VH-VL binders against LON peptidase N-terminal domain and RING finger protein 1 (LONRF1). Designs and how they scored, part 6

Target 1, 211 residues: LON peptidase N-terminal domain and RING finger protein 1 (LONRF1), of Homo sapiens (Human) (q17rb8r558to768)
Amino acid sequence: TAELSHLTKNVPIFVCTMAYPTVPCPLHVFEPRYRLMIRRSIQTGTKQFGMCVSDTQNSFADYGCMLQIRNVHFLPDGRSVVDTVGGKRFRVLKRGMKDGYCTADIEYLEDVKVENEDEIKNLRELHDLVYSQACSWFQNLRDRFRSQILQHFGSMPEREENLQAAPNGPAWCWWLLAVLPVDPRYQLSVLSMKSLKERLTKIQHILTYFS
Below, E stands for the ipSAE of ESMFold2; O stands for the ipSAE of ESMFold2 at other seeds; V2 stands for 0.75 times the mean of E and O plus 0.25 times the DockQ between their complexes.

## First folded at step 1 (VH-VL)

Design u04 (framework fv_umesolerbart)
Fold by ESMFold2-Fast, scan of step 1:
Structure u04 (fold): chain C 211 residues (1-211), chain A 121 residues (1-121), chain B 107 residues (1-107)
Amino acid sequence: as target 1 above (211 residues)
Amino acid sequence: EVQLVESGGDLVQPGGSLRLSCAASGFTFSSYEMNWVRQAPGKGLEWVSFISSSGSYIYYADSVKGRFTISRDNAKKSLYLQMTSLRAEDTAVYYCAKDSWDYGDSPFDYWGQGTLVTVSS
Amino acid sequence: EIVMTQSPATLSVSPGERATLSCRASQSVSSYLAWYQQKPGQAPRRLIYGASTRATGIPARFSGSGSGTEFTLTISSLQSEDFAIYYCQQYNDWPYTFGGGTKVEIK
């Protein structure tokens, strides 16, 4: 939406974990700096902030995802429980600092659309194949992991009729990437991709490895 | 060599608070799930809490829900347990234990040596 | 929650004899069961996972069997270092639960 696209300069950044478009990201916030950041996001009316994983060279990664605040509970003992959902992906252009938390100037990412008729047909075929593999993987998961995933991420999204309608591609891809047991560096690599075909191909490789 | 070192155990009054820490080394901490498991003097093992590799998934035993908070700092390779409203029944040695998404090697392949928490007036 | 019941509470055996420890789950845990050994003053040590897979470095005299709700840990030709408390643990569903333990003592 328009509101989500307006925040590009001095964006507050929560340095913690991976976040993905459309995927829930529940947070338990303990540090005073992040409680302040979240309060400010609510008070300004944007109700969103950026999420990036840490990086040894640049304090946080070059790519991340915006989180939309759905609900927040400030507890008497100083803890905050924040219910968020992933929005747009971004690339970091410039890093900054404000009152102990990181900030960034960002550029939003979207997938490059495939226009060739034969390529679109091949993309649909790849998509349907990988979706079936994902469903099989999830149904064969241990009960503990299945319950855990359903509690925190909800059910796997259905296939979408138009694969290129959303700027980040199909929602189920991001749900799956969030739940697959893969290295965060690999997850970050996939988050930064601007090609749905490349993203589906990488997901397929992971699923094949676990099958 | 994988090592887990707990600290923070102390004598505390009923109703008090205490924070436990677990320092990890010898493995990629950010890639593994972590747990707290406790053992009361002369009693068996009781699972306390779980946290996923990213910190997004958290579970608690019913006995500690609303009183204990598990957290982690992947940059510092540390696991934490914030305990509030402590009761005599919380007296135990607290172990941190490594878990895994690894389908062939879960759970609790490595344990720390434990840190003693005593809740007494 | 899934309740894990171990029997007997105490098992008295002589060195060189076979020890058989039982663990029962109140609901099926498939093969998602682990066994741990604990000596006084020490942290637990994982022996078996997946009901029957020996952890790295665990001697062949330790073997696990069973699936569903009934599980057994067998120690063939018990050695002096095997006198300890043994715990079973299910990891099929939340919360994780442990059995009450079986103490293996010298006869």
Scores: ipSAE 0.000, ipTM 0.442, lowest interface PAE 17.0, mean pLDDT 86

Design u05 (framework fv_umesolerbart)
Fold by ESMFold2-Fast, scan of step 1:
Structure u05 (fold): chain C 211 residues (1-211), chain A 123 residues (1-123), chain B 107 residues (1-107)
Amino acid sequence: as target 1 above (211 residues)
Amino acid sequence: EVQLVESGGDLVQPGGSLRLSCAASGFTFSSYSMNWVRQAPGKGLEWVSFISSSGSTIYYADSVKGRFTISRDNAKKSLYLQMTSLRAEDTAVYYCARGETIFGVDYYYMDVWGQGTLVTVSS
Amino acid sequence: EIVMTQSPATLSVSPGERATLSCRASQSVSSNLAWYQQKPGQAPRRLIYGASTRATGIPARFSGSGSGTEFTLTISSLQSEDFAIYYCQQYNNWPLTFGGGTKVEIK
């Protein structure tokens, strides 16, 4: 809706974990401030809020991802179980507070589309190479860990025919970033990228390190 | 060898108190969430309580809320359940069970179970 | 709370036969479902998690399937060691809940 497309000022921020486009992010909410935030998101029909990791120098990181509320179960003891999925990425422009929870003015991130035919060909070749490396890494994991990943994150998304159809690039990149055992600093740097080429290159470096 | 050993089960009168312990060995105890699950004689399994790896997140079944307290000592590799105001319906074998952690995210199925300790609440 | 219903309560089968056990959730639990085996006088043992993933050391004759509200545990060729009570458990919502169990016994 138009309301959701203009949600860029005083956006409620849940300060907790990394979130990624298309990736499920189930939350158990017990703090009164966040229960209030979730109820407000539902009552206004927005059904969205921002997710950012904590930052030692600022209240929270400069980049995050919007979470779309899919389902909410309010328990009698006051806890809430919130089923969410990652949506648009954002950069924080201004920080604020409202009734005990953080807020932000944000700008949404989209990958810069590559127009040159030769560059598109090179991007496809890089994509296919990195996807193959990701498949090899996943298949070479111990059976226990591979099974656990499949249970909690689902199977790795298949390759997309048009690499630039989605504003955040291919879904498998975000699935992989969610499951790789890397430092949040690296995860945050990848989330902030506006170039699919740079993101694939960084993921390739990470995969090579764990090979 | 991964092992959980419960102790402390006893015969107690209604209204009494009892403390259960669970000793962990063969794994990094501080990296796993823990659960208490009980089973009344001849009946099915009933989840009782959960505690996160750090001890900061705790959940209870409604039937024990306000009467039971779960706690852990990561240095001693031990899990505890302090039971107060015991009722006849609390009679059960109490199992200590380890949760699962994947890349720092807790999941709430049980992996490893202890052998259980019997609590009988009777006059 | 989510109520887990297992059927049948008792299943009588002969060694070598296939056993099919059902578990139904009162609302969707996605794939967040586990199966446990319990023999008399013993602690439960994890068989399946994530509806279909076998735990380490569990024989291939055990398989799980389903998602949402309807789940099945199948034992393809029953061995004498498989006669036990089987429990399903959802871990999608608090409180965690178990089914009432299905007893697999000799026919």
Scores: ipSAE 0.000, ipTM 0.430, lowest interface PAE 15.9, mean pLDDT 86

Design u06 (framework fv_umesolerbart)
Fold by ESMFold2-Fast, scan of step 1:
Structure u06 (fold): chain C 211 residues (1-211), chain A 124 residues (1-124), chain B 107 residues (1-107)
Amino acid sequence: as target 1 above (211 residues)
Amino acid sequence: EVQLVESGGDLVQPGGSLRLSCAASGFTFSSYEMNWVRQAPGKGLEWVSFISSSGSYIYYADSVKGRFTISRDNAKKSLYLQMTSLRAEDTAVYYCARSDYDILTGYSDAFDIWGQGTLVTVSS
Amino acid sequence: EIVMTQSPATLSVSPGERATLSCRASQSVSSYLAWYQQKPGQAPRRLIYGASTRATGIPARFSGSGSGTEFTLTISSLQSEDFAIYYCQQYNDWPYTFGGGTKVEIK
């Protein structure tokens, strides 16, 4: 569709931090170019823009996540607090510039569905095991860290009955990846995965490190 | 008061062994990652070893792999470095250092608390 | 291993002047970079972590910037207690590595 097409070409990119599907990403915007970018997103009705981490060779990474604007708060000191939530993941096809901010032509990412019944059963078993490890890791964190996570990211999402209903897989995986104290290259690698099994396996390795 | 105190530094002959200790106080030792960092006389800092809060994950600098063993006793709130097959190049002040992660930012406080160091001299 | 290179090796500055110290990584370390201050006979003290976040109790005259492979520590108005050796350190990948240090001495 026209709207979907518009959201894949010359998409404005905020080059700052990692963002993940379903995960809140509050932004403090000072720079005139980013204030302009946010204002344009609101005025055009798209209320979305891309978020990518910096890459010294390419200006920004080859993978990112769309952010949906939920609210904008203008502070007395001239700052804007933009409440966003992660949406679709994407791969960057072409880079550009517009009025001082980066743009990109993008391709949205979706997990490849597993069709075999035995493989689906094994995926559920892996999922349940990793979810239990994640719950244990979170409950065993120091109180200050649990409190900070709850305040900024909310509680860990519950397990989903259908692991493949969402194109990005279970929400708890992304919540966990946002809160795990891991290398951004690891986070970017996991974000780029199209396999839920591969993502769960990688998360399991990370959790085993912290157990 | 958060504090780390190293001990065990001594004069040792090449090929000898020595065990360093680091006593922690003023914080929940079992909740933090610990490191050993050394500094040769008049030289810069060199990271030696890391141990996770549980003791399950351990990493070493290539210069000490197979010769040094890091360990911890969370009940005794102590960190250890067992050094074997010591060489003249191992002569240094050895510091224990605490690391911690801010989960919201994904960044370590890096080495936020350091001991005062203990001198190891490998010479005849 | 990631090699950290600091420049200059020695910086001579007068009190009240600005000091700028550089740190370069052989590979991207993202923002997992810390700066430490070490005075003679003392253990290092953490100044900056996450490339730009000042540690608790560190004066505002110290600031860090950079990401990827190029990093800078700036001391905006050097005080007498700031004459020391400064080390950068990456904690992005194993093994953790330090720069060779920059000695900030009185001119």
Scores: ipSAE 0.000, ipTM 0.436, lowest interface PAE 13.8, mean pLDDT 86

Design u07 (framework fv_umesolerbart; at its last look DockQ between E and O 0.67; V2 from the best seeds 0.00; counts 0 for: pae O 13.2 > 2)
Fold by ESMFold2 at other seeds, look of step 2:
Structure u07 (fold): chain C 211 residues (1-211), chain A 123 residues (1-123), chain B 107 residues (1-107)
Amino acid sequence: as target 1 above (211 residues)
Amino acid sequence: EVQLVESGGDLVQPGGSLRLSCAASGFTFSSYSMNWVRQAPGKGLEWVSFISSSGSTIYYADSVKGRFTISRDNAKKSLYLQMTSLRAEDTAVYYCAREGLDYGGNSEWFDPWGQGTLVTVSS
Amino acid sequence: EIVMTQSPATLSVSPGERATLSCRASQSVSSNLAWYQQKPGQAPRRLIYGASTRATGIPARFSGSGSGTEFTLTISSLQSEDFAIYYCQQYNNWPLTFGGGTKVEIK
């Protein structure tokens, strides 16, 4: 199914919210166009569609995240609850339209790996510092806010032994971005990054702002 | 040092064919989308074709659709342009160009460029 | 297709003076605009991307500004090596398109 994992042309796009790799994205779907889009993805066996936020300049943002459909529940009133989780990040190369919903030709994003041993050492030091800062921030939240995050997003993922093994970088970074109250433009900027160092630096700035 | 080196430019008759090659070094070729850009003698720059990093998404300028085929071999760190049904209007220096990387996410500006290879189409 | 129009076609300026180059898009390209410098017999050289961000190694005398449909490249104190042709390029929409160029020459 390796060739199916490379779906990049005329990808159906749900224009709604920010999605991140590894992060659940539950959806309530009532619009006929999106019901059709989701039915098609299930029928074809791809079980995926792209998620992008809206953009007044280009109808939807230049970056997004693929959502993998885990389950669909049809409600009696005609709505659907779609259980999804974030997969690959992408850049929009070309926009289209099909039966009222947006489509895109896309390019998948992967982090550019750092090869220099000194830079790898500095990256690990930065990662451990920012991870510790994130843990401290989470533990110092008022109990009500911490409980709300746990209920909606689950526990913060543990740090990973190999920081560069996953193509999107450490999962805890995406979890943290999903739970932090940052503005959408900043979120989109971080989603688009191919540098783990820059992502960690931006996360550090956000955490410092909230400390 | 990041380098792109084009080859395969030649003098050819109208209706002829050529294959251009671009050898890449000094960067992770498979992580970057690649382009061909051409410049007719004494004229401006014209984008010709785009190929995504995996090779799965390809675009062409209208002026070359159906006649040119872009391809890449990531294992050989090479970009190609197969040109057929050549016309006098295709006479140009052809540049291989790497898609730029920026951290705001927009990366379809070109850096670096190769030195170019001249294609001359004449009777 | 987004048409990029550069003005003037030729700009004659004295060394040490300011040069101001204009680039207009037929449709909004947001900030997805790059500037290149090209000297005879050479490949284009990147100057600016994202409308205003200087590429690595480009002197501070080069600056870009604008968004949407109107863009400007400014060379604040022209040096002898700056006499060249300058192109703008949009990367908001396919096909990617360039302006016709502005030749900056010694007055």
Scores: ipSAE 0.000, ipTM 0.530, lowest interface PAE 13.2, mean pLDDT 86
Fold by ESMFold2-Fast, scan of step 1:
Structure u07 (fold): chain C 211 residues (1-211), chain A 123 residues (1-123), chain B 107 residues (1-107)
Amino acid sequence: as target 1 above (211 residues)
Amino acid sequence: EVQLVESGGDLVQPGGSLRLSCAASGFTFSSYSMNWVRQAPGKGLEWVSFISSSGSTIYYADSVKGRFTISRDNAKKSLYLQMTSLRAEDTAVYYCAREGLDYGGNSEWFDPWGQGTLVTVSS
Amino acid sequence: EIVMTQSPATLSVSPGERATLSCRASQSVSSNLAWYQQKPGQAPRRLIYGASTRATGIPARFSGSGSGTEFTLTISSLQSEDFAIYYCQQYNNWPLTFGGGTKVEIK
């Protein structure tokens, strides 16, 4: 559908932080350029814009995630709190500018599906192993940090029966990546992956480092 | 194994038309952007055109804009280049090339490349 | 468009010696630069991407360096199979552009 997606050219980009599929991303906005961007997104009916981390060489990173606007709360001093949730991942094809904010031509990313039965079985085994490691890591966090995570990101998503049903793979992977204290460059590399197997393998390496 | 095979190169008179094809195998074609790159005899490489994985975004080199049309058929795992109003300077080996594999970085470098198909525009 | 200039146009070197190839961009391309090797009658073969990342299967004797506008491909201890034409390519801006190539030939 035209009104809810398929934005690929001159997409408005909020340059700030990492965003991930299915993960909440609350934004605190006061800059005129971004207030204009959000107003336009609402008025045009798209209610979406891209989110990318800054990059000193190219202004913003080559990969990002679309954010869908859920609600906007206006504060008396001109600031706004924008409730968003991560949607489709994308890669940047061409950079531009519009009225002080960045824009991009983008291409949406989807995981490449594994079709071989033996590979699907191995993927399931890897998934279950990494999910268990993630649960152990979260349970072993100090109560203070666990409480902060629950407040901002909610509880860890449950395992999904069909690992390849969603185009971005299991939701828990993205929730975990949002809460792990890792370098943004590493987060960006995982966000860009089109392979669930590679993503699970990298997440496993991160978890091993913190255990 | 990942493979690209071009076909359609021929001898054509100036002002003529020709359609090139590139057949992909060994990877999920619909998940990768594709490019055409050409090389005139004894000369260097020149990028010709880009098409995104879905086909929604297309870019052309200025030298071919308005004359060449890039397209793809993801169900058939094929890439096409429709060439019209051909000129002597379009004489070249035309390569089909896939975007490279990189995590976190720009992927518009090329791997793999096809073997190439020769287009000769001569009277 | 960004113009890519390679130097020297031709480099004569003996097997076992070091070759250093230069590539210059007319404006910054960050680290979005790739190097390709092409032998007569063959399609180009990728060697380096991201200015310095060696592609899978490429021997350690090939190394890339640089960022912004100045880039170098170094081939240490040249082997007989390394005599070829080498191209740099920027992929920071559209249109994508290649250098004119450096031919590495036997002295």
Scores: ipSAE 0.668, ipTM 0.872, lowest interface PAE 2.0, mean pLDDT 91
Fold by ESMFold2, look of step 2:
Structure u07 (fold): chain C 211 residues (1-211), chain A 123 residues (1-123), chain B 107 residues (1-107)
Amino acid sequence: as target 1 above (211 residues)
Amino acid sequence: EVQLVESGGDLVQPGGSLRLSCAASGFTFSSYSMNWVRQAPGKGLEWVSFISSSGSTIYYADSVKGRFTISRDNAKKSLYLQMTSLRAEDTAVYYCAREGLDYGGNSEWFDPWGQGTLVTVSS
Amino acid sequence: EIVMTQSPATLSVSPGERATLSCRASQSVSSNLAWYQQKPGQAPRRLIYGASTRATGIPARFSGSGSGTEFTLTISSLQSEDFAIYYCQQYNNWPLTFGGGTKVEIK
């Protein structure tokens, strides 16, 4: 993936919240450094930046997600309203700074594909079970909570025929993780996983806990 | 069975060149960052070079910058180290090492290691 | 670069006794520290990462502790197969660096 080489070194990093592949991440930006970072991203045509949560020991977490800018509105008072969606997950290899905002050299994360046919069958069975649990959980939410999720995140993505086609695995997994009220360290753990089986297992445990 | 096998170590004169290879099997090579680590006879371990899973990010130890080039071929599941301008202090066993992958993602500790290949630089 | 200092260079211990190995970093590496065991003629093998997490398959007699700049590997009851050289390694900052090693030998 030759086109990704410019997006792996000195990547601009927004240090704020968790972002997930395929999940919208609307931002309301007040800080001058991040307004500059976003303006540069648009002006250079990259229209992307990384999102990482804060880490008191290393300034920002070792894992994050690229955000793709879909729309930006620069307000007269200097604030920005930025419409983004999550792209590729990444690991931070090296940290830097540019004009007040963080940068990083990164490595993109992709799921490790399962090749054994018996393991693929088991993975599909686990996927279908957990997907059914997720649908049941969402349908059984109280109306107020369901409407809040729909307003902020949209509906659960349709399940996919090929579980391993997308580099990050099924989109519904990331949507579900975005809407579940779990703590940041658990969120980072799941974001960093390269195993779809482990991710589904963790989701299953979360759903069981909230049942 | 996860395995890394180095080859290409040889006796070479100072100023010479050598290319090391590492053949990977038993895991999805293209999903892991790879490293070279060396150990001079009777001495400790020294990290030499890093290459990310896609090959897009590369780091070198200061002692080898400008002389060594790391590369990989994900289709052939192979890691390489092109060594030039070799010196006596480059004499070492060279290990191919995969980044460790445990709960929660990748880290820059090493698992597994290959058996090593000996490079001797002698006039 | 971060200098890793191991002490002692050689530790003589009787079988069945406790061995305590020290590793000091020249600046904080948080808990991004690994320990390896190396026997003669063999590649290093994984023991501990994250300062205190045992790698899969490592016996419970191996334990790691510490954070920041000071780290310890403890072998609670030495077995005959534990006589080897042990290295610490930080992975908090580039370049990655190893300690000089501690040789654990039979007294």
Scores: ipSAE 0.006, ipTM 0.583, lowest interface PAE 11.1, mean pLDDT 87
ESMFold2 (binder alone), look of step 2: mean pLDDT 91; pTM 0.930

Design u08 (framework fv_umesolerbart)
Fold by ESMFold2-Fast, scan of step 1:
Formats: sequence, structure tokens, C-alpha cells
Structure u08 (fold): chain C 211 residues (1-211), chain A 122 residues (1-122), chain B 107 residues (1-107)
Amino acid sequence: as target 1 above (211 residues)
Amino acid sequence: EVQLVESGGDLVQPGGSLRLSCAASGFTFSSYEMNWVRQAPGKGLEWVSFISSSGSYIYYADSVKGRFTISRDNAKKSLYLQMTSLRAEDTAVYYCARDTYEYGSGSPFDYWGQGTLVTVSS
Amino acid sequence: EIVMTQSPATLSVSPGERATLSCRASQSVSSYLAWYQQKPGQAPRRLIYGASTRATGIPARFSGSGSGTEFTLTISSLQSEDFAIYYCQQYNDWPYTFGGGTKVEIK
């Protein structure tokens, strides 16, 4: 449809932080350009926009995540809090500008499904191992850090029965990536992957580093 | 292991049509963007067309827009270029080339086919 | 469209010497620049992407540098198999554009 076409071409981009599928991303908005962007998103009924981190060359990264607007709150100090949640991941195909904010033509990313029975079994074993390592890492954090994570991101999602049911893979992977204290380069690398096996392997390496 | 094999190049009269094919093997074709790049005899490289992994996004060089159509069949692991209203200036070796999705800074053309020669002449 | 200009058009070098090839973009392409090598009768081979990242299997003697509008490809200690035509290419915006090429030939 026209609506779907609009969501892939000249998509408004908020250049700020990393965002991930299923993960909450509350935004404090005060810049006029972004206020205009949010207003347009609500008025057109799309109620979503792209989120990308800044690039060192005064641009934005090649990969990002769509944010879906759930609510908008006004603060006493004149700022607005936009309650969003991560949706589909995307790759940037073309960059542009509109009324002071960035835009992009994008293509949505989905994980490539593994169909071989032996490979599915190996993927399940890797998943279960990495999930266990993630739980151990979280439980061994100092109480203050664990409390901050729970308050901002909520509890770690439970394991899913079918690892390939969701187009972005298990939700806990994205929750974990959001909370791990790693360089944005690694976060962006993981976000761009279309292989669940590669993503789990990378997460495992990161967790081993913090062990 | 990764291979791209072009076919369909031929001698065609001006105003004619021709369809090029590129057969992919050794990788998950549906996960990669594909490009057509051409090279006229003794000249440099010229980008012709791009198609996204899903086939939903397509771009053309101005010189071929309205005359060429890029398409793909992920089930058959094949890329196509339908050429119409061919001109002498379209004479070139046509390459299919794979785009990479590596880490945010990805680059097109990590693997190229051997090329197929299209000659537009009387 | 973004115009890519390579210089020199031809570079004559002896084996074991260093070759430096230049590529200039008519507007900023950030780091979205790749380098390719092409030998007579063969398809191009990717050497560098992201301005400075070597492709898998490419010898360490090949190095890329630059950002924005000015880029260089350096081949240290040239070997006989390195005599070829080299192309730069931007992939920051549509249409993708290539430089005119630099021919590296034996002196």
C-alpha cells in the first residue's frame, strides 16, 4: 500500500541512540525539528520513525531500528517524553533531509531461517548455552546495577520455544544487547546481522569478556 | 565456493531486446543485494542497476532508465536484466556483482561474475 | 551525481617500489569508498571497502586511507601480479559511481 511505501521511502530519522526490536526506548524531546517529526508521525497515522546513532562524519549509521510511538507526555520543564518501543530493524539505502531533520530510504532486515535439522539442533544448543551465560552475568551484577536495569528495561525476557518464530530472533538477545556495557561498534555489528547463529556467537564472546 | 555465472550476451541490432541472467551458487542468495555493472571495450566501469535482497527496492543509472528492467527470483537463485531499445552505446561486458551487508559500513561488489558480452551493431 | 576522479591515469613503477593512487569525490562520501583491481580479460576484484578495510585474502601491502572527498590506495613493495588497472567507487548515494581508473604498469 501507499502507507507501506511511505514507511520505506523518505522515512524520518531521529539521530540519537541505539534501538532494538521489542526493547523500550523512551525519548526526551526538546529540539523543534524532532518535535515537528513526532507531530507529523502522529498526524499521518504511521506513529513510527527510524532511530540511528550518529556517525563520526556528521551523518548517521547504516543500520537502525524503527521506533513505534506508544504515548507522549509533557514535562513541567517544557520537555516532552515520547514513549516508544523498538520494531523492525533496517538498512539505510539512501540519505536525505526534510525541514531540518534527516530522512532515509530503508530496507527492513529479517533473520535468515535455518532449515537443516542438524543445524537447528546445534542452534538450539548454542542458544541455551548463551542464555545461561546471560542469566549468570545478570545475577552476578551488583544490586544497584541490576535495579537500574530492571527499572529502565524491565526483566530479561524468557526463552522462546521456537527460536525462529520471530523475524528478529529471540527478544532476550536484544534486551541483553541494550544492557551490556559494550562499544556502539559491537552493538551496531550485532544489530546488522541476519544470522541468529552469528548473533549468539558474538553475544557469547562479549559475555565471556565480562566473565 | 561463491560463484556468479552470467549468460545471455549476444549480438543484437540497434532497437533490439536481450535478457541477461546471472546464476548464483555457494551462498544464501536471498540475503544479498545484487548489482549489474558494465564495461565498454577499453573503457572503465559503469554501474547499471541495483536490486535489494527482497526485490522491493530498485535503482537504475540514468543512461538505462526506462529501457532496462532488473529483477530476481530468490527461489531459483537467479538475477536478471531485461534490456530493450538497445543502442550502440550499450555495447559492453555486463557483470553481476554481489553487495555485502557486513557491519554497517558494508560495500557492494565483494564477488563478481565473469561477465557476458553484449554487442549492439548492425 | 557524485563524480569520482582518479589520478594519475597511468603510473609507471618498478617491482619492489611503492605506488600511491588518488581518488577524489565531487562531494563528501564519508567512508563509503571501495577499491577494485582489474587485470586484462578478468572481472574486477575487491581490495578495500569502507575506505580502509582490507577485503578477506588481500595482502597487507595494500592499504587504503582517507575520508570525505580525498582517498588514497597505497601498494607497498609492488609485486609482478600487482600490475593492473585500479578503480575507486563510492556507495554513499545513488547512483553508485566509479572513478576512471589508474593503470599501474611496469617501468
Scores: ipSAE 0.000, ipTM 0.471, lowest interface PAE 15.1, mean pLDDT 86

Design u09 (framework fv_umesolerbart)
Fold by ESMFold2-Fast, scan of step 1:
Structure u09 (fold): chain C 211 residues (1-211), chain A 121 residues (1-121), chain B 107 residues (1-107)
Amino acid sequence: as target 1 above (211 residues)
Amino acid sequence: EVQLVESGGDLVQPGGSLRLSCAASGFTFSSYSMNWVRQAPGKGLEWVSFISSSGSTIYYADSVKGRFTISRDNAKKSLYLQMTSLRAEDTAVYYCARVDYEFWSGTYDYWGQGTLVTVSS
Amino acid sequence: EIVMTQSPATLSVSPGERATLSCRASQSVSSNLAWYQQKPGQAPRRLIYGASTRATGIPARFSGSGSGTEFTLTISSLQSEDFAIYYCQQYNNWPLTFGGGTKVEIK
């Protein structure tokens, strides 16, 4: 959206966990550096920052997701409770530092659209199959696990009529990736994909192992 | 299985010092903020001190500021409370507790069994 | 500091009956309120957080409600293992503060 179009240089980075487009990411912030980062995001009017997992070779991963601040509670003691939702995905171009927190110059990612009619038909067939598998996996979870997922992530998003309307593809794919018990390396690889077909194929492969 | 085991509680005279320890097992200790909470005999719960997962952020109750020092050793999976200038009012069972970050709770999901500190005049 | 006041100090109930425990904050704590159960000789156990969310493994008979300054813990059908002291805790402001406790004892 227009609010994110100009935020590509010296973007503040919260190094913590995976974040995904459209998926809620509630944060409990105790560290003074991150409280400062969030206050600045609000005061400048951007109301967003980047989220990346840590990396042993670099300070944080080469791919991440922007978090949009929905609500924030600044407690008098300096603690912050921040309600965020995932926005655009990005690739890290350059790493930096500001007042103890990481920053990055970034490039936003968007899915490459499939234009061939036969490929679009095959993509819809794959999508519908994988969506059905996802629904079956979720419905067959024990009540306790299903309740916890619903509380934290909400219900699985409904199928979208146009699979390529959103630049990051259907919302349910990201919801599912957030709730599947998979290795963070797989989550990061899927986040970095620019092909909806490749993403659906990988998700299908994962669901098969948990079915 | 998540376990927190406190040790170091003893009988001390006013003005004395004690070091409490809390040994953690069954979870990634370095990923969690920790608290010390105490309970005087026959009384309610009182928060004492907070330390962030990395150890960089620390808070104390006003009643213990300048006398108690919280610290942690993530390699040893241990939490510490160094107590100096002890007063009769510090007599309590001291619990270490893990801060639950999930679902915006910010509360304690696991507690140790406690260790008794008695300060007598 | 925010003062947490629990009432009553002692509640006498029979097994199978409903127990209602109150907790009041001296200023708004939003929904940042937790309830703990403590049995004699044991460490506290978290029952509720976020004013109304049951912790993992806590039976459905425990429910929390309220926001701002007035909060309630309800035990719908008291079991013998529910006789204990219950504490509310705010985690909205430092220092973190607890109520004085409500002792639920057998009638």
Scores: ipSAE 0.000, ipTM 0.413, lowest interface PAE 19.9, mean pLDDT 85

